# VH-VL binders against q96il0, part 204

Target 1, 167 residues: q96il0
Amino acid sequence: APERGAERRDTAPSGVSRFCPPRKSCHDWIGPPDKYSNLRPVHFYIPENESPLEQKLRKLRQETQEWNQQFWANQNLTFSKEKEEFIHSRLKTKGLGLRTESGQKATLNAEEMADFYKEFLSKNFQKHMYYNRDWYKRNFAITFFMGKVALERIWNKLKQKQKKRSN

## First folded at step 7 (VH-VL)

Design R6b (framework fv_ebrasodebart)
Fold by ESMFold2-Fast, scan of step 7:
Structure R6b (fold): chain C 167 residues (1-167), chain A 120 residues (1-120), chain B 108 residues (1-108)
Amino acid sequence: as target 1 above (167 residues)
Amino acid sequence: QIQLVQSGAEVKKPGASVKVSCKASGYTFTEYHISWVRQAPGQGLEWMGWINAYTGWTNYAQKLQGRVTMTTDTSTSTAYMELRSLRSDDTAVYYCARSTPYKQGDFDYWGQGTLVTVSS
Amino acid sequence: QAVLTQPPSVSVSPGQTASITCSGDKLGNKYAYWYQQKPGQSPVLVMYDDSERPSGIPERFSASNSGNTATLTISGTQAMDEADYYCQAWHSSSKYVVFGGGTKLTVL
């Protein structure tokens, strides 16, 4: 799941500033991972001759990206908070401090963490199912509009070919 | 506002079973556990078990293992507790209470209680 | 199973400080909770996570938990505080919830 992939990677480095693509770029640009969602934002190139249909597609893709960023930022925050609470609760119950004698963060073994992961996944299963449903709906809509844009371009090409044929 | 509303009082004969309901409102039902706690007349509180409202996973008090079953209906945000093979010492007020997963307790909201009387 | 021991009764005069103790092996290494129950009513959570107070509970309620003893303290005790008080702890190794035997607080 995207959540697991995001956790596998390091968070954005300290000092990461606002996403800013190169000036006069003629292509979509991909930024560094967001500090909270750990997803890379895409800056969409806007051509000067963009059709209303192309604009609708681009706006839909941008809105979908923002929705996705917000979902994963919230999910990662919730996971980290609940994991920390679980670990602290278990360590306190066992009579252990939050740090080892060497000053390192105290941890639970894999067997002890299994309870947390089971509960977290089960608790969030419905939320993730609704996310996946909405993700598929959004991708269907994007694909549909991509098809419309493709048909518009084919139609324009056919009109151009008719024009050449008439000369 | 957060509320837990329980079913009405029951009178049962020894050997019968009783099923008490607890309807939750005012919060996301599946994000909390529902615990059951009973209190015999003039006695203290006795924990019976909890159910995870999303997964249906249960954990029962050792003394009641084999006699108690806890279930939920997510569509109605209702928890149920069934106690079988009733004895006279099962006479008690039965409470449902909301508890937070991963915390050591925290029974922050309680139902009004259901009196179950077991008599011959 | 862990056992939590409370005195069966505590009496105080109005305006005086009431102290209710709850004793259990290594209780200070667990989280303690306190509930107030008035006759014919459901229990009400009055203290959580050893010393935290829920919204709506008066500032005169405080609690501590160290070693083998958790203590609920009610300063300037009022007639309305007369009730049964129960301590509670959770046993993580068995996931069992344990309540103390309860203390009847009388305000004379």
Scores: ipSAE 0.000, ipTM 0.454, lowest interface PAE 19.8, mean pLDDT 80

Design R6c (framework fv_ebrasodebart)
Fold by ESMFold2-Fast, scan of step 7:
Structure R6c (fold): chain C 167 residues (1-167), chain A 120 residues (1-120), chain B 108 residues (1-108)
Amino acid sequence: as target 1 above (167 residues)
Amino acid sequence: QIQLVQSGAEVKKPGASVKVSCKASGYTFTEYHISWVRQAPGQGLEWMGWINAYTGYTNYAQKLQGRVTMTTDTSTSTAYMELRSLRSDDTAVYYCARGELFDKSAFDIWGQGTLVTVSS
Amino acid sequence: QAVLTQPPSVSVSPGQTASITCSGDKLGNKYAYWYQQKPGQSPVLVMYDDSERPSGIPERFSASNSGNTATLTISGTQAMDEADYYCQAWHSSSKYVVFGGGTKLTVL
């Protein structure tokens, strides 16, 4: 028998890691944080009788998740790269080596690192504003379609109730 | 008017490199991505890769990984696609096309195409 | 690799409805896009996000996408609609865009 809770890992088109839900799942589930984005992915259950409207909503939510994963994976990579470059530049300016007496990486104190954080945030301000703009647009669209799906489900329940009453 | 204008036709020998440019106008260059798509004579469309004009992040087709490089110059609103180690089967019309930033969207505006001929 | 299969050609008379199909495994789980290309010209986006029409594209163009098949429908087909049509989707597992092989629409 296949072990329940088995996981598989794949790489999505956006470059973020993904995994498969436990076998025999009949509802959405949340996975572990992605290695690069540090965001938890949601794996969406696809019912056999999914309506076109439900499919549109699910695709929108999946696409938004992949977009979000890609953005933060890239952002985290950029942050790490620029942080290392900043540290190396400052240590070189001070005439210090890249290694401590213990052989570990040399670091800057909190006050010096504050300069990096300020520079990084100001440099990436427009990028984050664009991200927030798109995030709001996507959430508006998702909310809109969630409302439409809810109305469809209510209508279908009412229709089914009337069929049962018609005997 | 929103448009993408590409560089002129190129003739290259096998093993050479080609660099095609794509100049954007009529919109904010850094608010869209640029995809590159090629079409061999009489054949269909083949996607080569995508570059985010804001971040410089790239994603290349697996078949072309290692041979293609995509870059942008924000100061001139120009995207570039360089293909190395050219082969005769790289003969194609190369298109640039824009899409939504941070999105797997449609390609709504296309360049006029650049014919690259690889022959000895 | 993912493959999107289109019929090589479709023929219709002026005023008839043309249907161009695009088949791929679980294609309905991804958004489908459609492009029109006339000889010597660049592709033009005619449908996006399965069934949405860009501004400037006539209402006679419509599309759907479910299961394994996306369909582009042109109602009241006109001579100016004669072109090659390509479907496109983003492949979730391989980080690439895939195009269909193209369909040549001939208006008799």
Scores: ipSAE 0.000, ipTM 0.512, lowest interface PAE 15.6, mean pLDDT 81

Design R6d (framework fv_ebrasodebart)
Fold by ESMFold2-Fast, scan of step 7:
Structure R6d (fold): chain C 167 residues (1-167), chain A 120 residues (1-120), chain B 108 residues (1-108)
Amino acid sequence: as target 1 above (167 residues)
Amino acid sequence: QIQLVQSGAEVKKPGASVKVSCKASGYTFTEYHISWVRQAPGQGLEWMGWINAYTGYTNYAQKLQGRVTMTTDTSTSTAYMELRSLRSDDTAVYYCARGTPYDKSAFDIWGQGTLVTVSS
Amino acid sequence: QAVLTQPPSVSVSPGQTASITCSGDKLGNKYAYWYQQKPGQSPVLVMYDDSERPSGIPERFSASNSGNTATLTISGTQAMDEADYYCQAWHSSSKYVVFGGGTKLTVL
């Protein structure tokens, strides 16, 4: 294609979802992954006519999200710190420097990193067990309240239909 | 108090197998590695291998590969080392030792040792 | 040749400095560890990561590791320090542990 030099404009960056939910949104909005936890936060929409039961469900989901975010942010930071220390120790054990000839951080092969992953899992076994236990408890509670909200909505629809069909 | 307590002395005939136990107490068993080290009478220390107490992953010394098996029972916080096809030159005191999570080569706590005698 | 070489024996007078060497190819590029073993007893970790002391080990114990030689130094040697001393290092592949042949320290 023929060039048009004098009229060149930089390509605008690709459009992305707003950092915050749009003002006119009536739906939950999923944000970008958190830098530390690598989990996507959910920003909950609050209806004007939210029932007490729907409010309980929403708050339970919000509190579970915060708990999950905190756990994984802490776990990922601990993992990164211990991984760096392990790599440093292994490079010294192998008689290698911390930097390659190009000045980049030296790395270990997959077989050597497997030792770190196994060691990290061993060390964190109890912590992961408690996390899984709490995660299942929280999801059971959320599922239970979701069921209650569903029943409430069915009841309200039936109540409304009966009102329309009254003698 | 952190301790590793091993099973008692054993006398075996050539060709038999021996299984030594190492019971851990005073720490979270699954957070540490267990190494096995033996010492023939009047000789030096010889590393046999290590086991990850959580995953069960093992790494054995090449000369013992195929003859040694290391296992754990997390419910009793006990590590085991089984040596098969025993020879007279397997006569030694067998030690279990704890390796730290950050450096499994730093053996900070040792069992009391188990004498295994192989004789006809 | 052995991967790690130690002198079979070292003798010192009480109060003198004992020096026990451990030699191996490029040993200074690897972590070295030291164990003390008294007759009829289990080994005791006295030094790790070249020069670090475990809690409970006196400041009289120090160590270095450079080039091809790691050295355990015991200052103001006491009769209670009489024991066999073993050095330890990882093989370059990081797959297994090797021990030196051991050094009998005699305090006369």
Scores: ipSAE 0.000, ipTM 0.449, lowest interface PAE 24.0, mean pLDDT 80

Design R6e (framework fv_ebrasodebart)
Fold by ESMFold2-Fast, scan of step 7:
Structure R6e (fold): chain C 167 residues (1-167), chain A 120 residues (1-120), chain B 108 residues (1-108)
Amino acid sequence: as target 1 above (167 residues)
Amino acid sequence: QIQLVQSGAEVKKPGASVKVSCKASGYTFTEYHISWVRQAPGQGLEWMGWINAYTGYTNYAQKLQGRVTMTTDTSTSTAYMELRSLRSDDTAVYYCARDQSYLPKGHDYWGQGTLVTVSS
Amino acid sequence: QAVLTQPPSVSVSPGQTASITCSGDKLGNKYAYWYQQKPGQSPVLVMYDDSERPSGIPERFSASNSGNTATLTISGTQAMDEADYYCQAWHSSSKYVVFGGGTKLTVL
């Protein structure tokens, strides 16, 4: 079984980032921003003696991270596609080509792009409102389980001290 | 009471499209995802995709991507699944099922199923 | 895509403990769910989040999930438990749902 673990990424546009925790890490590891979501993934350390409650917390955090990554990857893709369609539509309306005389991709001025951003935010208000609702609910659940794990660890430490004094 | 009621059985020719409906009642429609799951005669469950009833966001099974479209009508609390370019191996009972949007907890309520038969 | 493997059939006598396994790569790092399906009926959720029971599911149903294997356990199996059982999990790299191939539980 290979023991090598290291952060690596492809420099090519078609490449996929590799996210591997350092060998024998005893802590969570934070990777580079994902290509599509622009969010940094966290690789969670799994202790040898993980309790069922600790496992539930870790799974909830992993699930929330995956949900968050998917939401922003999709949002960014939608933004990019609609932005490109808007630019092409406006250039066509003006009778302009998709490339400048210098061969560079033709773009709109800041004022015209501001109109796109305003429209995009307006159209996606409902989606962002729902995302914020779910985000708060998920973080509340994580905080609740973090509290339960902390309480479990306190009780375990107290039980160990009591046992040592009784022996 | 919570219910998911699906449209009736359909018989289609190869190459046709089918659109199955799933009407929800007894809960806040927009707080749940609707998954579509099919089952060929004598076979197991195959997940097709899910739709968020509030945002309209969808995730489709890779095998069906390009052939399936899922939509919702929040005014009638109804979810729809359209499958195009039907083949004989699409013959199955099609189910809709709900799961929580913010934190999936499993598909706790299912529709009665819709038999779609594809034959020439 | 992740594959979940279940035995095609399990047979037990009434009152015995039935054990149905579901195997997948690093399945213990995902939440597992279990469904019961009787002939001509829709599936019914019997276990969620590895080991939690929905309201109305008897205490004789229990489950675990660790390593590569999730297990559904039915203690004191009754004739009414005869059904097909399916495990479910989420794909590790996406929010795609994956079902196991199903296990036919025969009682008697």
Scores: ipSAE 0.000, ipTM 0.612, lowest interface PAE 10.5, mean pLDDT 82

Design R6f (framework fv_ebrasodebart)
Fold by ESMFold2-Fast, scan of step 7:
Structure R6f (fold): chain C 167 residues (1-167), chain A 120 residues (1-120), chain B 108 residues (1-108)
Amino acid sequence: as target 1 above (167 residues)
Amino acid sequence: QIQLVQSGAEVKKPGASVKVSCKASGYTFTEYHISWVRQAPGQGLEWMGWINAYTGYTNYAQKLQGRVTMTTDTSTSTAYMELRSLRSDDTAVYYCARSYPYDQGDFDYWGQGTLVTVSS
Amino acid sequence: QAVLTQPPSVSVSPGQTASITCSGDKLGNKYAYWYQQKPGQSPVLVMYDDSERPSGIPERFSASNSGNTATLTISGTQAMDEADYYCQAWHSSSKYVVFGGGTKLTVL
C-alpha cells in the first residue's frame, strides 16, 4: 500500500527516446523531420475516454501518416539511387572517373542533370498520380470523420448544458 | 469481376527453387499491392511479404529475407513469388492476395492457392 | 515481436452467438481484420477496419477492437459458419503484417 507511488520514477533505466513526447504529455506532439522521408512525425494523444469515432479518426490519421512516411522514404531512396546511377553512367560514358583529382565525388552540370529530372518525373508520373489520388481519398475520409467527431462533441456539450441535476 | 488466378501445383526437391505466378484481372493492377501468404498443411496463415505493383517496392517477412523475391509484370498484370533453397518445411499452399498500399493490410481478394510440395 | 493470440477452438450450438477473441499488445490502437477459411478454400475477408463488413458478408457478423483485444461476433450462428477464423493486424514498428494463430469454430 505505498502512499508515495507518485514520487516513484516509472522508468529506471530510461529507455525513452527524445523522439517520443514527454511522459506527462496530454497533447499531440510533432517530432523532428525523418531522415529518409523528410516528414515530421506526429505522436497522437489518446484520451482515457476516447469515443469510437475519435478512435477511428486517430487510427485513420496514424495509418495515413505511416503510409505517407513510407511512400516518401521509398521515393527519396529511389530518387537518390537513380540519380547516382545516372551520374555514374554519364561520367563513365564521358571517360571520367567517379572521383575528381582532389578525391571529391564527381558531379554533372545543371544542364545534364535536367535530363535526369525530366526522365525521373516522366517515369514516375503515374506513381505520383496514384499517390495524389490515394492522398485525396485519405484526406476526404479524415475530413469526414473530423466532421463526425465535431458534431459528436457539439451534441455532448448540448446534452451536458441541459442537465438538471449533478451529483 | 475481380479475380486472382494462380499457377498450378509444383513438386520440388530440397534445395530447388519455385516460382509461383498470380494473374490479376478486373481492376487496375498498379493501384494495389499483391501480398503472398502461405499455409503449411494443418497450420495457420503466414505472411511472406508484399509488392507494390506500380513501384516494384517490396517488403518481405524477416524469416524469409534473402530466400524470397517478389516481382510483377505490369504488361500482363501478373505477380510472381520465387522461393529459393527449398526445405521440407516450405511445403504449403501459397496464396496471392490483393492488398491495399503499404501497411493497410486489407486482403480483400485471394487467389485459389498453389500447392508446393517439397519431396522427402 | 508482435504476436496475436487466438483461442485454438470455440464451440457453439446452432442459433447461438459465437465470440472469437484476438489479443495483442495495444491492438486497439491498430486496425484489426478477420478472415474465414473453410476446408480446401481460400481465406475470405469477413471484417475490416475493426468493425466494417465487406459487401456480401451477412449482418450476423460484427466485430470490435479495444484495448488489447479484438473480438469477432457471429450472432445466430449457422452450420455454414463452421470454419477457421484468423485475425490480422498491421504491425507499425516493423511494417510487417501479422496473423493470429487461428480459431476453429465448431457448430454442434
Scores: ipSAE 0.000, ipTM 0.485, lowest interface PAE 15.6, mean pLDDT 79

Design R6g (framework fv_ebrasodebart)
Fold by ESMFold2-Fast, scan of step 7:
Structure R6g (fold): chain C 167 residues (1-167), chain A 120 residues (1-120), chain B 108 residues (1-108)
Amino acid sequence: as target 1 above (167 residues)
Amino acid sequence: QIQLVQSGAEVKKPGASVKVSCKASGYTFTEYHISWVRQAPGQGLEWMGWINAYTGYTNYAQKLQGRVTMTTDTSTSTAYMELRSLRSDDTAVYYCARSEPYKEGNFDYWGQGTLVTVSS
Amino acid sequence: QAVLTQPPSVSVSPGQTASITCSGDKLGNKYAYWYQQKPGQSPVLVMYDDSERPSGIPERFSASNSGNTATLTISGTQAMDEADYYCQAWHSSSKYVVFGGGTKLTVL
């Protein structure tokens, strides 16, 4: 059946409905950004006639998404924690309070924060380099399986076409 | 080649904590996850959690949340599992196992196991 | 939460085919893995990604995973195959790993 309308972004969690009526098409849909990773999760539709190869591709994509979500959630939490510790440490050495007169968080100027960013990037350089390497490796694996699925679909259509001619 | 070597047997009293180590060799430590699985005497396998050796991100079994901490030391290619507030029912052989990031739960290499006995 | 059910024991004669099942809701939509454990030893991965065999595992080991049931099949079962077998799945929705209760394979 033809697909119509926008993604179900504003509905309840992706797990609420996994199957579409026979009269409507179904597709993957995208959720809101995760609280910690700031990445939007993709919730995968599982067709009833999914092949073993299609299942492997879907599972690989789901695992890759989970890995990516975990990496950025951990990185963002570490960044926020270390940033807060750095600011508190600097304010303490200056004899300043943690809050301004208006009750807002006391902050350091751009010059002082540059020291933190330089240190954070340096400390995490190898981690980010390996993340980028692994991200590319994962995407190569996904592309490889996507190619295999595409070939399977072409083969199945050719088989179906020949079967129709033989009957 | 690829090997995971765990620390020796431990005997602990209820309420104590235990920290088991797992030293990896023969592969790039940060490219794989390390999972921990335990087995009580005469019982089946129970998953405890895993750690991403690259990011340090952990995922713990719900029943152990708050009592278990998993860490790694990349410089020594060693994973650690600390279990606190030990009870008699924590008596088990504790295994570390390697899993591929792309294949969560695919435990392709296992340590020899560490017997932890909690006396009552 | 999710549970994987295995028969506690399976008995076969030498040379016959052993079949060990692992049942769970929508298990076919998850990756299934199989482990062999002999007394006093660590588990050994014998099947991964539903039907793939690690290097060093004999061809007589095969597996499938469809619907609610994953099956480990050992053709021409030998005395050396006598062990406990555990299935395992990863539950992406629940974000945890689960093991089956284990099956003791006896070769008589």
Scores: ipSAE 0.000, ipTM 0.494, lowest interface PAE 16.2, mean pLDDT 80

Design R6h (framework fv_ebrasodebart)
Fold by ESMFold2-Fast, scan of step 7:
Structure R6h (fold): chain C 167 residues (1-167), chain A 120 residues (1-120), chain B 108 residues (1-108)
Amino acid sequence: as target 1 above (167 residues)
Amino acid sequence: QIQLVQSGAEVKKPGASVKVSCKASGYTFTEYHISWVRQAPGQGLEWMGWINAYTGYTNYAQKLQGRVTMTTDTSTSTAYMELRSLRSDDTAVYYCARDVPYRESAFDYWGQGTLVTVSS
Amino acid sequence: QAVLTQPPSVSVSPGQTASITCSGDKLGNKYAYWYQQKPGQSPVLVMYDDSERPSGIPERFSASNSGNTATLTISGTQAMDEADYYCQAWHSSSKYVVFGGGTKLTVL
């Protein structure tokens, strides 16, 4: 069996990205991809007159973003670690070193790597299934509140238009 | 250094409530979840629930739903667990643990434990 | 009801290999974690992600997880390894974390 290095899960990246939107931004700002999750974080603009529905939508989107960031940061880290371990294990089983005669990193052919992807996908099947279920629930809720906010904004514009005709 | 420091032992009567605190230090509090795990004398570990220190979102074990409340105070990096309507079978050592915020979490750092004794 | 089943007790002679099992439906499709608890102390994480060892945990600790059974293996078992060992996994969305019943390891 391949020897595993000592490592704690506390080396796993956080789900919160730090970035600053442009000054005087009146819109949501999208940052660069997070190093670990590879997801682009969104900095949500908070209007001074934010409605209760807009606040619910924003908080739901912020919570969903944090959930996604933390999930995928961990999955990507686990994938990379297990991939390297699988490669090293297979090379050791074959009696091969970690480097070729030319000093390049030794690698496995596509068929052997397919075995790793199958094992990783199988091992993470239930985890991804629960993720997908939660993801659909969260996106359904977000879409629902986006619709309600859109209707609220249309209604408010119509009320303002009627008020301006009266003035 | 990463530490979780819990409040001291409590003795309560049946029907009372108890609130245990867990002060975190040595890491960014909002980047990890806090789980609560209890252990009755001579028994195994029982998970009670976890709280997201950033959002305040909580998930409780079904058995404790309606009796437990978990909260955090980000300004003091402190987590709290309140258990209501105490029974004699709630006598246990209560632990807080740092929970890596993933679907299949590991508890990498634990508090020292808080003994809660429920007796008449 | 999600259940992780561990033998209540395992005995081994000093220097021999100890094996502690944890059984659950399709456990190999989930990540397993292992904790060591000595009397009067908090649990200590000894294995995570099936077979990864945290910093400070001796190399004699190893683990695997396949099919329905996860196994913690302690090679060259020492007296200091006497403790209760608990496995952990995620089983359902309503009960996010499940612990095994625990195994008391005795080094005779």
Scores: ipSAE 0.000, ipTM 0.462, lowest interface PAE 17.3, mean pLDDT 79

Design R6i (framework fv_ebrasodebart)
Fold by ESMFold2-Fast, scan of step 7:
Structure R6i (fold): chain C 167 residues (1-167), chain A 120 residues (1-120), chain B 108 residues (1-108)
Amino acid sequence: as target 1 above (167 residues)
Amino acid sequence: QIQLVQSGAEVKKPGASVKVSCKASGYTFTEYHISWVRQAPGQGLEWMGWINAYTGYTNYAQKLQGRVTMTTDTSTSTAYMELRSLRSDDTAVYYCARGDIYTKEGFDYWGQGTLVTVSS
Amino acid sequence: QAVLTQPPSVSVSPGQTASITCSGDKLGNKYAYWYQQKPGQSPVLVMYDDSERPSGIPERFSASNSGNTATLTISGTQAMDEADYYCQAWHSSSKYVVFGGGTKLTVL
């Protein structure tokens, strides 16, 4: 059976959405935000005559995207879980039930939640700093390989001009 | 020079846990991933997972999800792999290996291996 | 999980060229790596990024990776090359690692 273009969102085992660009696409394709990471995945176009250097760049970009997607999916899950645990803990400390008289979930006001946000940010400060450092390291590596690919393409273009001149 | 030195051999009962250490030296510890690979007697290499020594991000083999935990101590440049609920088929030599998908490719340096024997 | 298939054994005479294959679906779209392991020793990286040699690995080692098959080639094979050889690839953008079953190279 022929493969259709992207039909619907489908989550991979890693929590990353599964999409593919339309068959006639010759460009990178950007999908909708992932359910867990809230980041948009990029599906990379693979040219028929991809050089080893171009393949290295593409694989590096794909790996960086996967790392980034998983980091934020885990971070968002941890945030949601700890937030709910904090709310339940504070309600218990105040002698309040988990539901209001109207049957809705009991919540804390903005001032009370400020304590959670301060604690969460402080607890995760080092982790976020390391994430930013790794993100910059990855982007520097990608930029470096993008430069190498650009130089390779310039060299190939010059080689073609030399051959045309000889003919 | 770059080297990875692992903790000594362990003998465990089924159901116990084991924690293997891997001390790195000769490079900036936080710039590389550490992978764990095991090899049962007479068998091939089996990847268990890796940890980014910089971010603490881990990625485990699906077969071991829920039984394995990988951590690092950047102050001592040491990686750890803890395997819980040990079974007889966990008997293997456990290796740590340095991998870097950015500046170096593949697993370019390996520890000497740690034999973990699970006996009834 | 992805599977990489290697022949269990390959035999060559000293000075002959040894060829060890590693097969996997669309393996040529992934980077292939090769490791040498001698009895009682840790694996040693002998080839990376399909065809690159680490410093210290003899020029007689070469490799290729195309289509469904990666190949490690050892020209002028020496007795010291006798070992188990494992191929390895990154699957799903380095999400997980897969090793081949290994090939025992015998120099007779």
Scores: ipSAE 0.000, ipTM 0.486, lowest interface PAE 17.1, mean pLDDT 80

